# VHH binders against g5egk6r2213to2383: the designs that were tried, part 16

Target 1, 171 residues: g5egk6r2213to2383
Amino acid sequence: QRWFYKHFPMVWTGRLALKSTEAMINLHLINGSETFLNDVLGRQVTEENPRRDSVKILQRLRLDNGQVEHIYRILTNPEYACCLALSSVNNIENLKENDTNLKSHFIDYLINKKIAGISSLGEVETKFKSARVHVFAPGEIVNRYLSELATSLHDYLQNTDTRYLLIVFTN
Below, E stands for the ipSAE of ESMFold2; O stands for the ipSAE of ESMFold2 at other seeds; V2 stands for 0.75 times the mean of E and O plus 0.25 times the DockQ between their complexes.

## First folded at step 6 (VHH)

Design c2 (framework vhh_7b2m_4; at its last look DockQ between E and O 0.17; V2 from the best seeds 0.00; counts 0 for: pae O 11.4 > 2, unsure alone 63.1 < 65, grease 24.4 > 24.2, placed apart)
Fold by ESMFold2, look of step 6:
Structure c2 (fold): chain B 171 residues (1-171), chain A 127 residues (1-127)
Amino acid sequence: as target 1 above (171 residues)
Amino acid sequence: EVQLVESGGGLVQAGGSLRLSCAASGFTFSDYAMGWYRQAPGKQRVVVASITSGGSTKYSNSVKGRFTISRDNAKNTVYLQMNSLKPEDTAVYYCAAETVTYTDSSGYYYEHLFDYWGQGTQVTVSS
């Protein structure tokens, strides 16, 4: 809806990858440092200012072994960039496949395994700064975070039954 | 995209030396332990040597004292210096990247989700 895009405009689009599966996503910054996020991902798509085109999940963080407070500290650190990731499609032929891949191979996978996905983005001198990336599916700690920090967004996501991931870029 | 490209294999006489290289790209090299594995004809792939992100090394008993693993994080490259080669060292050698367990100040750790492998380079040691 227009309210969502007014408050959380898209700041990046690209591919999220896990094993052999990819999904196109849009990122919307909801909390933290926009400057840091732009330094890591790039913002403008020009030949002079390229952006990274993908984020690949390479590691995992178990969520079922008492790490709730650690996860919450990741989510709430103002020096990091916390983003909402939504499905992005460029054409009708890919719409159904992209939505299915995002749901089945990312969201459901992370929920069923009780894990967060982890990526590492290497520095590219003069273009991109390095970052570690945490990818969270919806769940109790993410719901708590959204209800406390971004209540209007939380209400919006619940009322629209929107599929999403929460992606945090850290130093 | 993730790539591991091995080079430096070949044919060498027993007692000789070879130096293998593995150039890595598409991931933060310094976050990964790197390893060399080998697969002899008719056998399973086994570990030869590994090196942590901090430079700590481990070797299989069959190569201790003869092989040396090293890494250059500035060049995203891992090396295997193989000295005093024996016919038993004949194999395809694979470079691998494994996630190093990372712990933060609160004691929480990350497990690897994937291993990455190169395509391999042949080493043949003749008598």
Scores: ipSAE 0.005, ipTM 0.277, lowest interface PAE 10.0, mean pLDDT 80
Fold by ESMFold2 at other seeds, look of step 6:
Structure c2 (fold): chain B 171 residues (1-171), chain A 127 residues (1-127)
Amino acid sequence: as target 1 above (171 residues)
Amino acid sequence: EVQLVESGGGLVQAGGSLRLSCAASGFTFSDYAMGWYRQAPGKQRVVVASITSGGSTKYSNSVKGRFTISRDNAKNTVYLQMNSLKPEDTAVYYCAAETVTYTDSSGYYYEHLFDYWGQGTQVTVSS
């Protein structure tokens, strides 16, 4: 795990929500612009600098009709931000519930329905830049992304059997 | 909780008219595009009409000139005025709320799926 955190430090922590379920996650920037990501999610350097506390999945994108191919170019654009999302908890009694929610209500749900989750983050003047958010479970498009742009990370995730989502912020 | 409640369906003779209403709650109605869809027995649900948050409308070819979609943002309601009804208009009609569609920086439109649907209202047109 020291290799992973050396190369992909945490850049944000917060809630991922779908319907009535939440999971706490850490985001690790894999590719693209940390400046863009910080503009979207906020920097909490001090108490005066707010940060968004959640990302809510509001729409779904079908993956079984080929439409994601039309946006792959945008998803790989280095001016935007692609993150790996991992489970985040601050103590052991919450860990199992959070991991279960992440697995069953996000990862397995997205895989079974053959969809990606979609969120839209609105602009807040002087605080947050707007963004479209795509949430992918492991699968064909994520394997393609990682094999093309982050091969060592792809190998790491497979070898450690890590539960994750790929979350891409664009505008 | 988002709710879309359709009303105004029923049995009508060919050539007649019906007005469907869809009352919306649980979201900021004026920010959403709204649509009417229909599903005939044994067929897929298809779009009938849509209206953007700004009031621009689109219609399927089979209903152009006969149906009119409209919205009243003050009442959180979308309407479908259905005139000159034909037996082939027989279907369950569904109201849908569509979030702002995603468009990339080059203007390419991405089609997204939504979970916000009404329960449907039956329209039967007899000859």
Scores: ipSAE 0.000, ipTM 0.169, lowest interface PAE 11.4, mean pLDDT 81
ESMFold2 (binder alone), look of step 6: mean pLDDT 79; pTM 0.773

Design c3 (framework vhh_7sr4_2; at its last look DockQ between E and O 0.50; V2 from the best seeds 0.00; counts 0 for: pae O 5.1 > 2, unsure alone 62.3 < 65)
Fold by ESMFold2, look of step 6:
Structure c3 (fold): chain B 171 residues (1-171), chain A 127 residues (1-127)
Amino acid sequence: as target 1 above (171 residues)
Amino acid sequence: EVKLVESGGGLVQPGGSLRLSCAASGFTFSDYAMGWYRQTPGKQRDLVADITSGGSTKYGDSVKGRFTISRDNTKNTVYLQMNSLKPEDTAVYYCAAETVTYTDSSGYYYEHLEDYWGQGTQVTVSS
């Protein structure tokens, strides 16, 4: 646990939404550009430097065909940002409910439907850069990504039974 | 919150014209195919016209040549110009944002999670 947070510090906390369900998540940058990620999400919560507070999944990408293989090069581009999303622990009283929502309404949902979740974050002049967001549950493309670009993290996640999503921000 | 609001309906004489508008908010309008449907009491909704993100149109047989669908992505609005109206065109007209498979600029295919519907606007054609 200390190893994980030393190597992959939290870079954002906020809400992930799918249909009528939300889960609070922490993002940990595992590959790519922190500058790009901060330009998309905002750098801090202040009057002058706002931060997005949520990402809403409104679209999907099928994983039950060969399509996602065609986008893998974009997902691995070091100028973009790939994050591990974990349940937020900032509110102890809601930890169990939040963890349950993350598992049942995001992870299991995406696995059972064989899809990735998609969000489009619009540009806000002077505040936020636009981005397309891909939300993946654990599975083949995530295993490939981690085995190629974050092998030690891959081993860590296998050994710790950690619930997570892989969230990739591109333009 | 996703919101589709129809307007422009009303009472019109046979042979007249109306222009329906549907203002969209709460989603990325340019990513959706948009459609107009109509429903008379006791029947299912029928397709009147639809228009893809790229501007390709399709029309129901009974309205071909009389109705024109268009969209303005800068105003997040889809329109239905209805000319040569007949009593059989009387219905509630619904705007829809439809789930479709797209190829984006990078060649990827994706779909929206759900279709969205407006509340409807009444069109009545009578003497």
Scores: ipSAE 0.045, ipTM 0.465, lowest interface PAE 5.0, mean pLDDT 82
Fold by ESMFold2 at other seeds, look of step 6:
Structure c3 (fold): chain B 171 residues (1-171), chain A 127 residues (1-127)
Amino acid sequence: as target 1 above (171 residues)
Amino acid sequence: EVKLVESGGGLVQPGGSLRLSCAASGFTFSDYAMGWYRQTPGKQRDLVADITSGGSTKYGDSVKGRFTISRDNTKNTVYLQMNSLKPEDTAVYYCAAETVTYTDSSGYYYEHLEDYWGQGTQVTVSS
């Protein structure tokens, strides 16, 4: 646990939503631009510039129709931000429910449907920059991404039973 | 609350015309492709026509040249003009707001997670 947090700082805590289900997550930046990510998620400097509190999956991207190579080139652009999403809760009772929701309603759902989840975060002048958000469950594109860009994390995740999503912010 | 309400169905003689309307509320109409489907008893729903948010249309083979789909995004309404009606067009007609593909500047496709359906309107073509 100390190794992971030492190398991949938490950059955001909030809600991930899909249909009627939410899960609390922490985002850990693993590659790309922290400046871009902070512009998208907001800088809590004043009341006029708060952070976003949620990301809602409203669209999907099929992963079984031959578009993986094209999107992979877009998602590896170093000007964007790639994060690992982990469960985030305050106590044991909330942890079990939140972890179950994350697994069943996000990870397993995306795997079974063979899709990535998509959110579109609109620009709000003086507060937030816009972004498109790709939410991936573990699988081929994630394994390729991690093996090329975060090898130690890839090894760590292969050798642990950590439930996670890969979340990539693009423009 | 999402609602799709079909109207304009009824009984018509062969060779006649009908215009179906579908009024939509409770979602961002202009973000969805809209479609008309039909179903006869004991069969699956078949595509009749659909129309993208940008106005591109697609028709089932059996209705091409006779039916026209259109939409009015200011009224949140999709229409189906049915001409030269035949007895085999007899069915319940359903309006749908469909999952759509989006093509961005990179040529990439996205879909909405949910379809929405109306409750249907009966069209009967009989002499």
Scores: ipSAE 0.032, ipTM 0.451, lowest interface PAE 5.1, mean pLDDT 81
ESMFold2 (binder alone), look of step 6: mean pLDDT 76; pTM 0.748

Design c4 (framework vhh_7sr4_2; at its last look DockQ between E and O 0.23; V2 from the best seeds 0.00; counts 0 for: pae O 2.8 > 2, placed apart)
Fold by ESMFold2 at other seeds, look of step 8:
Structure c4 (fold): chain B 171 residues (1-171), chain A 123 residues (1-123)
Amino acid sequence: as target 1 above (171 residues)
Amino acid sequence: EVKLVESGGGLVQPGGSLRLSCAASGFTFSDYAMGWYRQTPGKQRDLVADITSGGSTKYGDSVKGRFTISRDNTKNTVYLQMNSLKPEDTAVYYCAAETVTDSSGYEHLEDYWGQGTQVTVSS
């Protein structure tokens, strides 16, 4: 547990939304540019919380139509930021509901539909850089990424049976 | 904000005609397939007609030969010409902007819908 947070510090907490459902998540940077991520999310604006408070999934990308290799190149681009998203435990009264929502309405939904979730974060001058956000459930492309670039993290997630999403900020 | 505004509904006698219009705003109209759906109380919405961004049309079996869908991309408007109306055509008619894939392969998660316009065919 100390090993995970030593190597992958939490960089943001906020809401992930899809249709009428939301889940609180913590993001942990695992690859790419911390500077880009901070410019997009505004972490440096407050010492307590990121400036953006949510990411809303409004689009999708099919993962079964031959574009998987292009998406893998996006995941590994050093100018972008790749994060692991975990359920937030900040509110004990809602822990069970939040974990259930993350599993059923995000992870299982994305797996069953064979899609990535897509959000667009608009620029706000002097506050936030714009970004496109790809949200992946565990699966073939994520397993390849982790096994090649973060083997110890991959082992950790498998051994702990941890629920997660992989969230990539681009542009 | 995406907005679809239907007009042209009303009361008409059997055998009559109505023309429905749907004015669209808040999105790139020419990128979307557009459709008309209808719903009677207690039933799901049924497809009446749709039209692709390129102008290809499709009709429900019960309206083929009587209804015509068209679009004017310069006015961001889709139309439904309804001829030879029958009592069974009585319903609320909804305009929809249907999900399309953009050039990068991204699809909208949801279709957009209007609030509907009532069509009543009665003597």
Scores: ipSAE 0.221, ipTM 0.614, lowest interface PAE 1.7, mean pLDDT 83
Fold by ESMFold2, look of step 8:
Structure c4 (fold): chain B 171 residues (1-171), chain A 123 residues (1-123)
Amino acid sequence: as target 1 above (171 residues)
Amino acid sequence: EVKLVESGGGLVQPGGSLRLSCAASGFTFSDYAMGWYRQTPGKQRDLVADITSGGSTKYGDSVKGRFTISRDNTKNTVYLQMNSLKPEDTAVYYCAAETVTDSSGYEHLEDYWGQGTQVTVSS
């Protein structure tokens, strides 16, 4: 019986892009406001107002110079949304390639460069609220976040060797 | 698609002048510091000049007083005016869009580079 999926429902499937690589991911809300997250990602009711289908990393925040400490309060604000990103199987025929891309081109890349990936999602009137998106690989800031705000999930992830990113949507 | 397109290179006599231009597209030009670098075969690229989004400039020691960098944010273009050219200035000149930290500490993930334009100073 899978404890994780019972407690952290999937809220979005889409593409995460970095440089020339993309990976399909599922987002699972682990902390914060589902309402805020849905305002940012959109609520699909017609083809006129589809959900956002991708998040592209175009910026970075260096993790080895103390910059992230200045925004930690914003990252933990309960009015925003924090998600766990896992590899998506349902939308991809090539499961092995997607898992490899997620590990090599996102997780390992971010760890080796000691950066968080950053995206800016623009507002679209009546359709999408704007957001700043922080993409973290496992590491010190993620451990701090999970130990403070999602302790049971932190224990679960440490015991299962789950491959993941932590993705935080803020304003 | 990010593009940096250099122009204005060529052959010039010692003591002459050239003006390089670099037209940018596919990114927010005003978010970047812009720079000119040069490279001779077998060596790394060296800074010639850069200019911040706010207009502050920096020059390599060998070109200070002879070269002037400027930018026009309305045309998404950066320029390098090169005066009093010497044979030692012969190189491929590259335009670069360099990461700048915004007020929140965010930088663009990559620097962007042009394909280069040859400048040759000889008689």
Scores: ipSAE 0.293, ipTM 0.666, lowest interface PAE 1.4, mean pLDDT 85
ESMFold2, look of step 6: ipSAE 0.189; ipTM 0.542
ESMFold2 (binder alone), look of step 6: mean pLDDT 77; pTM 0.762
ESMFold2 at other seeds, look of step 6: ipSAE 0.205; ipTM 0.597
ESMFold2 (binder alone), look of step 8: mean pLDDT 77; pTM 0.756
ESMFold2, look of step 11: ipSAE 0.192; ipTM 0.559
ESMFold2 (binder alone), look of step 11: mean pLDDT 77; pTM 0.762
ESMFold2 at other seeds, look of step 11: ipSAE 0.124; ipTM 0.525

Design c5 (framework vhh_7sr4_2; at its last look DockQ between E and O 0.18; V2 from the best seeds 0.00; counts 0 for: pae E 6.5 > 2, unsure alone 64.9 < 65, grease 25.5 > 24.2, placed apart)
Fold by ESMFold2, look of step 6:
Structure c5 (fold): chain B 171 residues (1-171), chain A 127 residues (1-127)
Amino acid sequence: as target 1 above (171 residues)
Amino acid sequence: EVKLVESGGGLVQPGGSLRLSCAASGFTFSDYAMGWYRQTPGKQRDLVADITSGGSTKYGDSVKGRFTISRDNTKNTVYLQMNSLKPEDTAVYYCAAETVTYTDSSGYYYEVLDDYWGQGTQVTVSS
């Protein structure tokens, strides 16, 4: 996993939430603006001014009704930030529950419903800029993105059978 | 249109009990999962309990053994029985349902799937 972390270092750790379920995730910026991402997540981590600690899915967007090309243009906009989300590696006992929650309550849920998760992150003056967040499970749109724009990462994820989400921060 | 109306909140002494109700309308209640969430001052909304259309339940760790969620499909109502209440249970309690709406939103999306929330009922546990 040395290759992955050298090319895509972790830029954020936090909670991803949907209804009653949380999963701890690590974000790795794979394309777009690190400046924009830091504006949204927080530029300084201090005890007084911590970064955002969570992203909560509040809405869902249908992917099976002709919106695919518009959504893909959002994914590829270089002013935004596209991240890979992986299960956080902290405690091995909690890791199994966390990985199961990530798979069943986020990945499988989004795939089975043919939807993306949507969150809105509100501005906090001097701390956080606002953003809209799109959460995608593996599928046609994500596979297209990875095969066209991040081929080596796509091959890596396929060969390691890694569970992941693609999380895109926009304005 | 979907409506969720909570009731049964109020002031109660530590160790006391309350029963919350959520009356639902505008959808086929028996087909949908229902839940209770709470928001304490300065915190985000947290799961208290949920119940599937088939009656399976899940509870937040801090309320297991003290709270019971139930539903009555003949009355389109979900309940939360809260026993052994503690000051830490003080919060606004929200009823929620997963349902589907289609709406126009800013930012190039034509259809949105969303959850529905009630307006909340205050529960205060103090001497």
Scores: ipSAE 0.015, ipTM 0.230, lowest interface PAE 6.5, mean pLDDT 80
Fold by ESMFold2 at other seeds, look of step 6:
Structure c5 (fold): chain B 171 residues (1-171), chain A 127 residues (1-127)
Amino acid sequence: as target 1 above (171 residues)
Amino acid sequence: EVKLVESGGGLVQPGGSLRLSCAASGFTFSDYAMGWYRQTPGKQRDLVADITSGGSTKYGDSVKGRFTISRDNTKNTVYLQMNSLKPEDTAVYYCAAETVTYTDSSGYYYEVLDDYWGQGTQVTVSS
């Protein structure tokens, strides 16, 4: 996957959590402001620089009630950051369980309930800027996003049958 | 006070069947979605099945075709019919109530899910 990593470098690794369930993920910036994303997640200059270690889904956004058109405008704002989330193969001792967990507890859960996940990341002075986080499984709004803003990535994900989430950081 | 009380767990042979019940009180049951989750020691809690207030159902991939969620709004009870049970289905099964709240916040509407849980009922599939 030299093409994918050449165009979409990994910018963060950590835990994605929902209720008592978690999965390790890597984030890859696909659109928007790298500066904003680094301000929210923390800079990685050396191994000693801090980064946030987790994102916890705290609320659920209904996708079947028409409100996503307003949210789509916010999600496509170039001042924010849109990331692809993939299973973290290099940071997990049980890679099979982590991939199964990501699929069943996050991807399938969000699809089956017709929802997106919502998190809030609080500001920490001198370390982290605050953000609201939207977590989407593959589906109508994500396909629209990718077809309009990242067509080559959309084709790549379809051709490789890759499991993913779209995670968008806004302000 | 919201109360969710699971029952119907126990020991079952592989290939057998079991029906779980969850009796709910402290809210208007017919307006809420209900779900079943399960957890094995040392592992994360899994979604098993969900049923909306309108009766629409969804299932985890590992149980689809074998388990059926249903509800009886006159008895304030949600059920999980579990067929073709496997040793891998051994877990504590939890009933959950999905509290639906919407709020206006500058053009946003959210469905807030509160994590109301029962105490759980043990299901053991062993010969």
Scores: ipSAE 0.018, ipTM 0.288, lowest interface PAE 5.8, mean pLDDT 81
ESMFold2 (binder alone), look of step 6: mean pLDDT 78; pTM 0.766

## First folded at step 8 (VHH)

Design a3 (framework vhh_7b2m_4; at its last look DockQ between E and O 0.85; V2 from the best seeds 0.00; counts 0 for: pae E 3.8 > 2)
Fold by ESMFold2, look of step 8:
Structure a3 (fold): chain B 171 residues (1-171), chain A 122 residues (1-122)
Amino acid sequence: as target 1 above (171 residues)
Amino acid sequence: EVQLVESGGGLVQAGGSLRLSCAASGFTFDEYAMGWYRQAPGKQRVVVASITYGGSTKYSNSVKGRFTISRDNAKNTVYLQMNSLKPEDTAVYYCAAEDLGYYDSSGTFDYWGQGTQVTVSS
């Protein structure tokens, strides 16, 4: 809907990868620093200074071991960038395959394993600031965060049955 | 069926070198993190080194600068190059594998090898 894009415009498009699968996603900043996010992802595309085009999940962080306080701190830190990740639309046939990949290979995988995905983005001198990336599927911690701090967004996602991830870039 | 088979252990003098190999089968090797652990007589198994499926490495403080973990995805093999060996490196060395690998060392590895003995004499 127009409400969603008015309040949460897209700030990045790129590939999310896990093992041999990738999905195209759009990021929408919902909490934290757009300046930090742009420093990490790149501010301007040039031949010498391209934006990053992908984030690859390389490790797991277990969520069933009582790390709730730590994870919540990550989600709420104003110096970080907490983003909603949605399937990127470019045509109806690509949308179906991309949406299926996002659900089965990312969302369901993370939920079934009870983990967050972890990526590390290295510094590239004069181009990209380094960051650690946390990828969260919908679940207890994410639902608590959205219900408490982004209630209208939470209602929107529930009412539209929207597939999503939360992706947080930390320093 | 999953198999992890270590080789390359043996007796070596202090200051010497050994290269351990671990041949893996029964899973998609290039989607797993690999690690080397060791167990000295009467002690618990402890981590020596690990490598993600993307190639990032970590080392215990006791081996940094002396040991190098690497992987060859075409051969489904992980290696541990051990240089400047000391008598306290004497242990059974185990290869281990897990899906992706845990960032904070909070999980346990899914598969373990039988181990290979390394003995370092003064």
Scores: ipSAE 0.090, ipTM 0.527, lowest interface PAE 3.8, mean pLDDT 85
Fold by ESMFold2 at other seeds, look of step 8:
Structure a3 (fold): chain B 171 residues (1-171), chain A 122 residues (1-122)
Amino acid sequence: as target 1 above (171 residues)
Amino acid sequence: EVQLVESGGGLVQAGGSLRLSCAASGFTFDEYAMGWYRQAPGKQRVVVASITYGGSTKYSNSVKGRFTISRDNAKNTVYLQMNSLKPEDTAVYYCAAEDLGYYDSSGTFDYWGQGTQVTVSS
């Protein structure tokens, strides 16, 4: 709705890939540094910081083996960027196909495996050693995060039955 | 039936080079992470190198700069190019495969080959 986009405007559009499947997503910054996010992904097409057009999940991180507190520190670090990822399409037909891919091949996959998706984006600037991406499906860690840091957003997502991922960019 | 078949092992002089191959069958190769492990006599099997399905690589500190892992998805084959070999590289080398692959190596690989002996003489 207009409330959501007023408080969490889209900051990036691109492809999210896992194995042979892609989904087009919009990112909305929930918490952390917009400056860091722009450094990592590129907001504008420039020769100095060209826009990345995709994020590919290359590995998995186990969520059932004592990594919860480490992950939560990643989610809450104000120097990183925590984003909500939603399906990005221009019409209802494309939205349903893309949303179905997002659900079955990303969200359900991550939930069933009890994992987060992990990728390395490589260095965007010399001052960053490496940029890393964590991709989380809805679940215990994400619900805790939203309940503590973005309660109104959490209510919105539940009331609208919106499919989403939480994507965190770190250095 | 899943099979991982290593080849290319043998005896080589210190400072020499050797290229290991691992032919894979029985699973969707280009969706699996691949790795090379080695086990010296009386020691535990340890990671040497790994490669994600997307081509990103990692190496143990003991081989970084000397060994190169690569994959050919068209041939369902993963390779380990081993240069500047040392006697301490002597071991049985195993090929391994895992769906997607764990970032922190916290999981176990789904499939293992039978191993190929590499012996580096001084």
Scores: ipSAE 0.100, ipTM 0.492, lowest interface PAE 3.7, mean pLDDT 82
ESMFold2 (binder alone), look of step 8: mean pLDDT 80; pTM 0.796

